# VH-VL binders against Adapter SH3BGRL (SH3BGRL), part 26

Target 1, 113 residues: Adapter SH3BGRL (SH3BGRL), of Homo sapiens (Human) (o75368)
Amino acid sequence: VIRVYIASSSGSTAIKKKQQDVLGFLEANKIGFEEKDIAANEENRKWMRENVPENSRPATGYPLPPQIFNESQYRGDYDAFFEARENNAVYAFLGLTAPPGSKEAEVQAKQQA
Key: E = the ipSAE of ESMFold2; O = the ipSAE of OpenDDE; V2 = 0.75 times the mean of E and O plus 0.25 times the DockQ between their complexes.

## First folded at step 21 (VH-VL; framework fv_diridavumab)

Design z1 (from k1 with heavy chain G27F, light chain S94T; at its last look DockQ between E and O 0.87; V2 from the best seeds 0.00; counts 0 for: pae E 2.2 > 2)
Fold by OpenDDE, look of step 21:
Structure z1 (fold): chain C 113 residues (1-113), chain A 119 residues (1-119), chain B 111 residues (1-111)
Amino acid sequence: as target 1 above (113 residues)
Amino acid sequence: EVQLVESGAEVKKPGSSVKVSCKASGFTFSNYAIHWVRQAPGQGPEWMGWIFPILGIAKYAPKFQGRVTITADDFAGTVYMELSSLRSEDTAMYYCARDEYWDSGMDVWGKGTTVTVSS
Amino acid sequence: QSVLTQPPSVSAAPGQKVTISCSGSSSNIGNNYVSWYQQLPGTAPKLLIYDNNKRPSGIPDRFSGSKSGTSATLGITGLQTGDEANYYCGTWDTSLSAGVVFGGGTKLTVL
């Protein structure tokens, strides 16, 4: 299952928007996911700190939400998600199989042909 | 230069309130936690609370719960600590300190703000 | 009264090695990263060690940290006169009142 780490109490419009974009996409595409609130739950906050790969962390400071995982596997932050979306590669980004009939699946099929 | 600039010394009467400011200079505190730590004369540091402004998270030490309020102004890059119902025992140096996370060590400290509560 | 326990004082001659212990419990040192701070007279604390054994930039390798179980240790080799200061350990406590806790401090005297 996809896990999205978010901060529910963030006052940042930018962060709230990014979080909503990710969650909205998952909902719209009926992709199963869990929200992990790092603001309300210290364990979630700690887990995210420890499981975001070092090379994917910001130069300084705490990784900002949303942070996206597939189970325990780190998939990326919002920028990575955004890029994947722009390239019609979100399922690949998420580590999921693109559904039949999707644009992503069509592209993959052409590449294999 | 990366630093935390705190407001000036305060002299207060018992029962009053004090509000100390901590302004980030040379960096943005968006990705950081800011702690407030005080130190009474001849004593060790005492943790008061922390805030993670961008995430909207704040927590206080039980000892100060209900009497301390930590806030942030993202536009000003400033964190505030207000302590109410002051008493003589609150006389101390009050530090703000940056933490990359919330438990990774306070790597940048302000110079401190002396708060004196007269008897 | 401090949550973390440190010896009140340690002393050694220049060039020698000293260790400062910090004892806690499972809810703090046992489950969280330990930091060490140096405080020179009239100054704010300075971070020496974080995440148990990591040194911030600018901290010489004469300073080292370790953690085992519910205890942590700060090591200082090649002791210098400028090392005379108070040293504090700190860590996160995951109890219901989660927050930072400090040791009572250790006064290091260079003989």
Scores: ipSAE 0.806, ipTM 0.925, lowest interface PAE 0.5, mean pLDDT 95
Fold by ESMFold2, look of step 21:
Structure z1 (fold): chain C 113 residues (1-113), chain A 119 residues (1-119), chain B 111 residues (1-111)
Amino acid sequence: as target 1 above (113 residues)
Amino acid sequence: EVQLVESGAEVKKPGSSVKVSCKASGFTFSNYAIHWVRQAPGQGPEWMGWIFPILGIAKYAPKFQGRVTITADDFAGTVYMELSSLRSEDTAMYYCARDEYWDSGMDVWGKGTTVTVSS
Amino acid sequence: QSVLTQPPSVSAAPGQKVTISCSGSSSNIGNNYVSWYQQLPGTAPKLLIYDNNKRPSGIPDRFSGSKSGTSATLGITGLQTGDEANYYCGTWDTSLSAGVVFGGGTKLTVL
C-alpha cells in the first residue's frame, strides 16, 4: 500500500498545496493509500526521519512533507512525484503496474518493446 | 553565519511576564525544531519546550505547561518564548537552540539572555 | 532530580583518556538518539555528539560517543587543559510528557 507522510497542521501554504496535489491525484486515480500524519503522530514523524534515505534529504533540516512510500520502500518527495506525473510515469514511480489500456501502460510498452 | 540571537536581558518583578525573542539568521529556521532551554546559575540545562514551525506544532515540558508559550513568526524569522507568573526561581539564563530533527541534538545555540526576577 | 544519571565529576591528566557515562531508561536513551554537550565556564553549551555517535563539523575525533541498551558513553582521548568543562548528555524522552531531558552534568577536571 502507498503511504503518504503529511503534516496536517503545517503552517506552510506551499506544503499544504503539495500534499493536496499528491493526495488528490491518488484519489482521482483510485490508487489506494494511507495518510501518515507527522504533525500529530510522533511515531510517524520518527519513522519518516529514519526512513527517508540520506541522499534524498535536504542538505540541512528535516525532510519536507509530503514523502511517498510503497509500504516501507521510499518512492520520493513532491518533486519526484511531479516529474513522474509530467512524464506519465506515476504508476512506475509508485512501484505499481499501470492499468492495461492507460496512457502510462502504452508509454511503458513502447519503452519495453 | 548561522546564528540565533536572543533579545536583551530582562529584570522583572514576581507575578509579571517576560517575552524573549530569538532571531534566526543564515538558515531557514522553519525547517528546524527550535528549543528553549534555561539554566539557573550553577545548575544544568532545563528544557522548557520546542516549536517546529513547518510542521505547525509546539510542545512544552510539564513543569512549564500553562505558564509558557512558544510561537514563531516565519516572516520575521523569529521565535518567541513567553513565561508568565514569574517567580524568583525563574531567574536563569534562557537559550534558544536549533535541532535539525527534534530528537537529534541542538547544534546551534544562542548566546543566552538573563532573566532576573526580584522584588 | 535528573532523569539521566551522570557521575558528578571525573578527572584525568593531560594526554590521558576518560569516559563519561549517562544512564537512562527505555523511554529515553533506549529508544532515542543521545546527544552530548560541552559547556565551558561562562558560555552556552556546545554540541559534541549527536545521533548517539556522530560528530558535528569542527569537533575533533578524540571525542566519541556510543550507546548500549539504556546507557550512553562519551569518550575523550588526548585530554587537554582546555577540555575542563561541564558535560551533559541529552535525549528525547517519549514517556508521558515527551520532550528533551538532560543529565545532571559531569565536571571534567584535567590535572
Scores: ipSAE 0.525, ipTM 0.831, lowest interface PAE 2.2, mean pLDDT 89
ESMFold2 (binder alone), look of step 21: mean pLDDT 90; pTM 0.932

Design z2 (from k1 with heavy chain N31R; at its last look DockQ between E and O 0.69; V2 from the best seeds 0.00; counts 0 for: pae E 6.3 > 2)
Fold by OpenDDE, look of step 21:
Structure z2 (fold): chain C 113 residues (1-113), chain A 119 residues (1-119), chain B 111 residues (1-111)
Amino acid sequence: as target 1 above (113 residues)
Amino acid sequence: EVQLVESGAEVKKPGSSVKVSCKASGGTFSRYAIHWVRQAPGQGPEWMGWIFPILGIAKYAPKFQGRVTITADDFAGTVYMELSSLRSEDTAMYYCARDEYWDSGMDVWGKGTTVTVSS
Amino acid sequence: QSVLTQPPSVSAAPGQKVTISCSGSSSNIGNNYVSWYQQLPGTAPKLLIYDNNKRPSGIPDRFSGSKSGTSATLGITGLQTGDEANYYCGTWDSSLSAGVVFGGGTKLTVL
């Protein structure tokens, strides 16, 4: 299952928008996910700190939500998600199989042909 | 280099309130946690609370719960600590300190604000 | 009185090694990262060690940190006169009232 770590209490309009973009995409595509609030839950904060790979952390400061995982596997932040979306590679980004009939699946099929 | 610049010394009467500011210069604090730590004369540091502006989180030590308020102004790059119902025991140096996380160590400290509470 | 327990004082001659212990419990040191701070007279605390054993930039390798169980240790080798200061351990306490806790401090005297 996809896990999205978010901060529900963030006052940043940008962060809130990014969070909603990710969650909205998952909902619209009927991709199962769990929402993990790092603002309301210390355990979620701790887990995110320990499981966002060091090489994926910003040079300084706290990794900004949303942070996306597939189970325990880190998939990326919003920028990574956005890029994947722009390239019609979100399922690959998420570590999921693209559904038949999707644009992503079509592209993959052509590449294999 | 990032520095935390705190407001000037305060002399207060018992029962009054004090509001200390902590401004980030040379950078931002929005992606960091800011702790407030005080130190009475001859004593060790005492944690009062923290704020994580980007996450919208603020927590306080039980000892100060209900009497302390920590806020942030992102536009001003400033964090505030207000302590009310002051008493003589609140006489101390008050520090703000930056933490990349909430528990990764306070790597940047302000120079401190002396608050003296006396009749 | 402090949540974390430190020896009140330690002393050694220049060039020697000293260790400062910090004892806590499962809810703090046992489950969280330990930091160490140096405080010279009339100054704010300075971060020496974070995440149990990591040194910030500018901190010499004479300073080291370790953690085992519910205890942490600060090591200082090649003791210098300038090392005379108070040292505090700190960590997060994951109790119901989560927050930072400090040790009572250790006064290091260089003989």
Scores: ipSAE 0.868, ipTM 0.941, lowest interface PAE 0.5, mean pLDDT 95
Fold by ESMFold2, look of step 21:
Structure z2 (fold): chain C 113 residues (1-113), chain A 119 residues (1-119), chain B 111 residues (1-111)
Amino acid sequence: as target 1 above (113 residues)
Amino acid sequence: EVQLVESGAEVKKPGSSVKVSCKASGGTFSRYAIHWVRQAPGQGPEWMGWIFPILGIAKYAPKFQGRVTITADDFAGTVYMELSSLRSEDTAMYYCARDEYWDSGMDVWGKGTTVTVSS
Amino acid sequence: QSVLTQPPSVSAAPGQKVTISCSGSSSNIGNNYVSWYQQLPGTAPKLLIYDNNKRPSGIPDRFSGSKSGTSATLGITGLQTGDEANYYCGTWDSSLSAGVVFGGGTKLTVL
């Protein structure tokens, strides 16, 4: 299952919009997911800190939500998600199989040639 | 270059309150936790509480719950700690500290400010 | 008294090695990352070790950290007179009240 770590109480409108963009995309494409709120839930906050890879952390400070996982496997942040969407590679980005007949499935089949 | 500067030393009477500020000179607090830690002379550090502005939360050690309030003005890069109902045992050096690393590794400390509570 | 227990003092000659222990419980050291701080006389604490065993930039590799179970250890090799300081361990405590806890400190004397 896809897990998206978010801060529901964030004071940043930019972060709230990025979170909504990710969650809205998953809902529109019928991709099952769980929201993990890091603001008031210490266990979610700790887990996200421990499981975002060191090479994916900012040079300073706390990794910004949203952060996207498939079960326990880190997939990326908003910028990685956005880039995957621009390249028709969201299912691959999420570690999922693209639906048959989708543009992503077509692109992947051609790239195996 | 981030530097934390606390407000100046205070002398207070028992039963009063003190409000100490902490300002960042080289950055913002938005992606960091800012801790308040006090230390009486010759003693170890004692954690008072934490604020995490990007997450919209603040948390206080149980010993200080109800007496301490921590707030932030993220645009000014300033965090405030207010301690009420002061007692003589509150006499200490008060530090603000930035949590730059993940697990409460406080990598930048202010120089501290003294609060003295005497009759 | 302290949630994290450290020896009150250690001493050794220049060039020698010391270790400083920090004992806690499953709610703190057991389940959370440990940090270590050096406090020279008259100064604020300085971070030496984070994430149990990592050094910030500028901390020499003669400082090391480790954790096993509910105990953590700071190691200092090649002791110098400038290492004479108080050393504190710190970690998150996830028990009833949740928050950061520190050890009572260890005074290192370099003789």
Scores: ipSAE 0.070, ipTM 0.686, lowest interface PAE 6.3, mean pLDDT 85
ESMFold2 (binder alone), look of step 21: mean pLDDT 88; pTM 0.920

Design z3 (from k1 with heavy chain N31R, light chain S94T; at its last look DockQ between E and O 0.91; V2 from the best seeds 0.00; counts 0 for: pae E 2.4 > 2)
Fold by ESMFold2, look of step 21:
Order: sequence, then structure tokens, then C-alpha cells
Structure z3 (fold): chain C 113 residues (1-113), chain A 119 residues (1-119), chain B 111 residues (1-111)
Amino acid sequence: as target 1 above (113 residues)
Amino acid sequence: EVQLVESGAEVKKPGSSVKVSCKASGGTFSRYAIHWVRQAPGQGPEWMGWIFPILGIAKYAPKFQGRVTITADDFAGTVYMELSSLRSEDTAMYYCARDEYWDSGMDVWGKGTTVTVSS
Amino acid sequence: QSVLTQPPSVSAAPGQKVTISCSGSSSNIGNNYVSWYQQLPGTAPKLLIYDNNKRPSGIPDRFSGSKSGTSATLGITGLQTGDEANYYCGTWDTSLSAGVVFGGGTKLTVL
């Protein structure tokens, strides 16, 4: 299952917009996911602190939400999601099989040829 | 380097309130946890509460719950701590301190400001 | 009185080694990161150790930290008279109302 770490009470307009973009995309494409609130839930916040890979953390400070995992496997932040969406590669980015008939499914089928 | 500067010392009467500001110089605190810690004369540090502005978290130690409020003005780079219903036991040095995460350690401290509560 | 227990004082001669203990529980030291602070008279606390055993930039390697179970230890080698200060451990406590707790402090005398 896709897990999106978010801060529900964030006062940052930029963070709220990025979280809405990710969650809205998942909903619109009927991709199952769980929200993991790092503002209201200390265990989620600690887990994210310890599981975002070193090469994906900022030089200083806590990694900003949203952060996207497939179960425990890190997939990326908003910028990585945005790049995947722009390249029609979101299912691959999430570690999922693209829907039949999509352009992304065509790329996956060619990789199996 | 990042510096934290608390507002100036205050002398207050019992039963009143005090609001101390903490401003980040040369940087922003929005991506960091800011703790408020006080220290009475001859005593060790006492944690009062914290704020993580960009995540929208503000929480308080049980001892101060109900009479402390911590807020942030992210655009101005300022955090505030307000302590109400003051009594003489609240006489202390008050610090704001930055933590990179919230649980890692307070790596930047303000120089502190004195709040004196006397009749 | 303090959630975290430290010896009230320790002393050693210049050039020697000293350790300062900090005892807690599973809700704090056992499952959370420990930090250590030096407080010289009339100054704000200064971070010496974070994340159990890491030193911030500018802290010499003669300061070290470790933890085992529900106890943490600050080690100081090559003692200097300038090390005479109060030392505090701190950690996140996840019991009934999550937050930071500090030890009662240890006064280090260099003599």
C-alpha cells in the first residue's frame, strides 16, 4: 500500500498545495493509499525521520512533507512525484503496474519484451 | 550563523501575563522545532513546550498546560511564548532553543531573557 | 525529583578523564535520542552531544557520548580548567505527555 506522510495542520501554503496535489492525483486515479499524519501522530513523525534515506534528506532540518512510500520503501518527495507525473511515469515511481491501455502501460510492456 | 534573540527582560506583578519573543537572525526557523526552556536561579533547565511552525505543531509540558501559549509568525521569523497567571515561582531565565528535529538536541540557544515576578 | 538522574557532582584533575551518568527509563532514554549540554556560569546551555553519540561541529573529540539500555554516559578526556561547568542530559520522553526532560545536572570540578 502507498503511504503518504503529511502534516494536516501545516500553516505552509506551499506544503498544503503539494500534499493536495499528491493526494488528489492518487484519488483521481483510484490508487489506494494511506495518509500518515506527522503533525498529529508522533510515531509517524519519528518513523519518517528514521526512514527517509540519507541522500533524500535536506542538509539541515526535518524532511518536508509530503513524503511518499510504498509500504516501507521510499519513493520520493513532491519534486520526485512531480517529475514522474510530468513524464507519465507515476505508476513506476510508486512501484505499481500501470493501468492497461495507458501510455505508461505501453512503456512497461516494452520493458517486458 | 543562525542566532536566536529573545526580547528584553521584564518585571511583572503576580497574576499578570508575560509574552516573550524569540527572533531568528540571519535565517528562518520555520523548518525547525523551537523549544522554550526556563531556568530558575540555581536550578537546572525546565522544558515548557515547543512549536514546529511549518508542521503546525504547538504543545506544552503538563506543568504549564492551561497557562502557556506558544505561537509563531513565520513571515517575521518570530516565535512567542506567553505565560499567564504569573507567580513568584515563575521568576527565571527564559530561553528559546532550536532543534533540528524535535528529539535530537537543542543546537542553538538564545542568550535568554529574565522574567522577574514580584509584588 | 528529576525524571533523569545524574550524580550531583564529579571531580578530577586536569588531564584526567571523567564520566557523567544519566539514568532514565524506557519511555525516555531507552527509546529516544539523548543529548548533553554544558553550561558555564552565567551562560546559556551549549550542545555537546546529540543523537546519543554525535558531536556538533566545533566540539572536540575529547567529548563523547554513549547509551546502553536506559542509561547514557558523557565522557570527557583531557580535562581542562575551562571544562568546569554544569552538565545536563536531555531526551524526549514519550510517557503520558510527550516532551523533553532534563537531568538534574552534574557539577564538574576540575582540581
Scores: ipSAE 0.652, ipTM 0.866, lowest interface PAE 1.5, mean pLDDT 90
Fold by OpenDDE, look of step 22:
Structure z3 (fold): chain C 113 residues (1-113), chain A 119 residues (1-119), chain B 111 residues (1-111)
Amino acid sequence: as target 1 above (113 residues)
Amino acid sequence: EVQLVESGAEVKKPGSSVKVSCKASGGTFSRYAIHWVRQAPGQGPEWMGWIFPILGIAKYAPKFQGRVTITADDFAGTVYMELSSLRSEDTAMYYCARDEYWDSGMDVWGKGTTVTVSS
Amino acid sequence: QSVLTQPPSVSAAPGQKVTISCSGSSSNIGNNYVSWYQQLPGTAPKLLIYDNNKRPSGIPDRFSGSKSGTSATLGITGLQTGDEANYYCGTWDTSLSAGVVFGGGTKLTVL
């Protein structure tokens, strides 16, 4: 299951938009996911701190939501998601198999041919 | 280098309110938590509460619950602490301090604001 | 009275090693990272150790921190006269009223 760590009470319009983009994509594509609110739940906040890889953390400060995991495996932040989306590689980004008939699956098939 | 600049000393009457400001110089609070810690003369530090602007939340110590309000102005790069219903026991040095998370250690401190409550 | 318990005072001669203990419970030190602060007279506290055993930039390696179970320890080697100060441990408490808790402080005297 994909886990998206979000801040539900964030006052940042930018963060809200980024969160909605990720969640909206998952919903639209019927990808199962769980929301983990780091604002409302201290354990979620702690878990994210400990499980975002050091090399993926900002030089200073708290990692910005959304942060995306596949189970316990870190997949990336919004920028990584965005890049994956632009390259039609979101399923690969998420660590999932692209469904048959998807644009991503077609691209992969052509590359293997 | 980031510094925390606090507002000036305050002298208040019992029953009144005080609002102390903490402004980030050379940076913002967008990715940091800000704690408020006070210290009465001859005593150790006492945690009052914190705000995490990026998350839009604040928490307060039970002792101050209902009497303290911590807010942030991201545009001004300033965090505020308002304490109401002041009493003589509130006489103390009030510090704001930055924390990268919320429990990573307060690595940057203001110089403190003296609040004196007297009749 | 403080949630975290420290010895009220410690003393040693220059060049010696001292340790300051900080005792808590499962809801604070047991589950959270410990920080240590030095406070010189008339100044704000200064962070010495964070995340149990990490030193901020500018803190010499003669300062060290460790954590075991529900207790933490600050170690100071090569004691200097300038180390005379109050030292406080701090951590997050995950009890119903979650927040930061401090120790009562330890006064270090350099003989």
Scores: ipSAE 0.831, ipTM 0.930, lowest interface PAE 0.5, mean pLDDT 94
ESMFold2 (binder alone), look of step 21: mean pLDDT 89; pTM 0.923
OpenDDE, look of step 21: ipSAE 0.827; ipTM 0.929
ESMFold2, look of step 22: ipSAE 0.491; ipTM 0.826
ESMFold2 (binder alone), look of step 22: mean pLDDT 89; pTM 0.924

Design z4 (from z1 with heavy chain N31R; at its last read DockQ between E and O 0.91; V2 from the best seeds 0.83)
Fold by ESMFold2, last read:
Structure z4 (fold): chain C 113 residues (1-113), chain A 119 residues (1-119), chain B 111 residues (1-111)
Amino acid sequence: as target 1 above (113 residues)
Amino acid sequence: EVQLVESGAEVKKPGSSVKVSCKASGFTFSRYAIHWVRQAPGQGPEWMGWIFPILGIAKYAPKFQGRVTITADDFAGTVYMELSSLRSEDTAMYYCARDEYWDSGMDVWGKGTTVTVSS
Amino acid sequence: QSVLTQPPSVSAAPGQKVTISCSGSSSNIGNNYVSWYQQLPGTAPKLLIYDNNKRPSGIPDRFSGSKSGTSATLGITGLQTGDEANYYCGTWDTSLSAGVVFGGGTKLTVL
C-alpha cells in the first residue's frame, strides 16, 4: 500500500497544493493509498522523521510533506513524484506494475528482455 | 547569522497577561520547531510549549494548558508566546529556541527576556 | 523532583574527565532522543549534544553523549576552568499532553 505523509493543518498554500496534486493523481488513477497525517499524529510524524533517508532530507530541518512511501520503502517527495509524472514513470516511481498496454508497461517489458 | 531575539523585559502585575515576541533572522523560521522555555531564578529550564508553523502544529505543556498561547506571523518572521493570569511564580527568564525537528535538541537560543510579576 | 534525575554536583581537576548522568523512563529517555546543554552564569543554555550522541558545529569532541536503556550520560574530557557551568539533559516525553522535559541540572566545578 502506498502511504502519503501529509500535514492536514499546514498553513502553506504550496504544501497544500502539492499534497492535493499527489493525492488527486492517486485517486484519479485508482491507486490504493493511505494518508498519514503528521500534524495531528505524533507517531506518524516521528516515523517520517526516522524513515526519510538522509540523502533525501534538506541540508537542515525536517523534510516537508508530502512524502511518499510504498509500505516502508521510501519513494520520494513532491519533486520526485512530479518528475516521474513528467516522464510517464509514476508506477515505477511508486514501485508498482504499470497498467497493461501503457508506454510505461512496454518500457518495463523491454528492460526485462 | 542565525538568530532569535526576544522582545524586551517586562514588569507585570498579578492577574495580567504578557506577550513575548521572538524575531527570527538568518533562517526560514516557519520550517523549524520553535520552543518556549522559561527559567525561574535559581532553577533549571522549564518547557512551556512549541510551534511548528509550516505544519500548523502548536502544543503546550500540561502545566500551562489554558494559560499559554503560542502563535506565529510568517510575514513578520516572528513567534509569540502569551501567558495569561500571571502570578509571582511566573517571574522568570523566558527563551525561545529553535529545534531542527521537535525532539532533537534546541540548537539556537535567544538571549532571553525577563518577565517580572510584582504587586 | 525533575522528571529526569541528574546528580546535583560533580567536580574534577583540570585535564581530568567527568561524566554526568541523566535517568528517566521508557516514555522519555528510553524511546526518545536525548540532548545536553551547558549554561554558563548569566547566559542562555547552549546545545552540546543532540540526538543522543551527535555534536553540533563548534562543539569540540571532548564532549560526548551516550544512552543505554532509560539512562543517558554526558562525558567531558580534558576539563578546563571554562567548563564550570550547569549542565542539563533534555528529551522528548511521549506521555499524553507532554513534550520536552529537562533534568534538574548538575553543577560542574573544576578545582
Scores: ipSAE 0.722, ipTM 0.880, lowest interface PAE 1.2, mean pLDDT 91
Fold by OpenDDE, last read:
Structure z4 (fold): chain C 113 residues (1-113), chain A 119 residues (1-119), chain B 111 residues (1-111)
Amino acid sequence: as target 1 above (113 residues)
Amino acid sequence: EVQLVESGAEVKKPGSSVKVSCKASGFTFSRYAIHWVRQAPGQGPEWMGWIFPILGIAKYAPKFQGRVTITADDFAGTVYMELSSLRSEDTAMYYCARDEYWDSGMDVWGKGTTVTVSS
Amino acid sequence: QSVLTQPPSVSAAPGQKVTISCSGSSSNIGNNYVSWYQQLPGTAPKLLIYDNNKRPSGIPDRFSGSKSGTSATLGITGLQTGDEANYYCGTWDTSLSAGVVFGGGTKLTVL
C-alpha cells in the first residue's frame, strides 16, 4: 500500500496544495493509499524522519510533506512525484505496475519491444 | 548570521501575563521547530513547549498546559510565547531555541528574555 | 526532580578526559536521540552534541557523545580551563507527556 505522509494542519498553503495534489492523483487513479499524518501522530512523524533516506533529506530542516512510500520503501517527495507525473511515470515512481492501456504501460511496452 | 532575537526584559506582577517574542534572523523559522525553554536562577533549563509552524504543530509541557500559548507569525518571522497567571516562580530567563527537527537538538539560542515576577 | 539523571559535578585537571553520564528510561533516552549542551556562566546553552554522537559545526572533536540503552555519555578529552561550565543532556520523551526533557546538569570544574 502506498503511504503518504502528510501534515494535516500544516501552516503552509504550498504544502497543503502539494499534499492534495498527491492524494488527489492517487484517488483519481484508484490507487490504494494510506495517509500518515505527521502533525497529529508523533509516531508517524518520527517514522518519516527515520525512514526518509539520508540522501533524500534536505540539507537543512525536516523532510517536508508529502513524503511517499510504498510500504516501507521510500519513493520520493513531492518534487519527485511531480517529475514522475510529468513524465507519465507515476506508477514506476510508486513502485507499481502500470495498468494496461495506460500511457505509461504503452511506453513501457514499446521499450521492451 | 543565523540568530534568534528575543524581546526585552519584562517586569510583571503576579496574575498578569507576559508575551515574549522571538524573531528569526538569517533563516526561516517556519522550516524549523522553535522551542521555548526557561531557566530560573541557579536552576537548569526547563522545557516549556515548541512550535513547528510548517507542520502546524504546537505542544506544551504538561506543567504549563493551559497557561502557555506559543504562536507564530510567518510574516513577521516571529514566534511568541505567552505565559499567563504569572507567579513568582515564573521568574526566569526565557529562551527560544531553534531545532532542525523537534528532537534534534537546539542549535541556535536566543540571548534570553528575563522575566521578573514580583509584587 | 529531573527526568534525566546526571552527576551533579565532575572535575579533572587540564588535558585530562572527563565523562558525564546521563541516565534515563526507555521512553526517553532509550528511544530517542540525545543532545548535550554546554552552558557557560551568563550565557545561553550551547549545543555540543546532537543525535547521540554528532557534533555541530564549530564543536571540536574533543567533545564526543555516545548512547547505550537508556544512558548517554558525554566525553571531553584534552580538558581546557574554558570547558568549565554546566553541561546538560536533553532528549525527547515519548511518554504521554511528550516533549523535551533535560538532565539536572553537571558542573564541570577544571582543577
Scores: ipSAE 0.875, ipTM 0.944, lowest interface PAE 0.5, mean pLDDT 96
ESMFold2, look of step 21: ipSAE 0.638; ipTM 0.865
ESMFold2 (binder alone), look of step 21: mean pLDDT 91; pTM 0.934
OpenDDE, look of step 21: ipSAE 0.848; ipTM 0.936
ESMFold2, look of step 22: ipSAE 0.617; ipTM 0.858
ESMFold2 (binder alone), look of step 22: mean pLDDT 90; pTM 0.932
OpenDDE, look of step 22: ipSAE 0.838; ipTM 0.934
ESMFold2, fold request of step 23: ipSAE 0.721, 0.684, 0.640; ipTM 0.884, 0.870, 0.859
ESMFold2 (binder alone), fold request of step 23: mean pLDDT 90, 90, 90; pTM 0.929, 0.931, 0.931
OpenDDE, fold request of step 23: ipSAE 0.867, 0.870, 0.869; ipTM 0.942, 0.943, 0.942
ESMFold2, last read: ipSAE 0.714, 0.700; ipTM 0.882, 0.879
ESMFold2 (binder alone), last read: mean pLDDT 90, 89, 90; pTM 0.932, 0.925, 0.930
OpenDDE, last read: ipSAE 0.867, 0.868; ipTM 0.942, 0.942

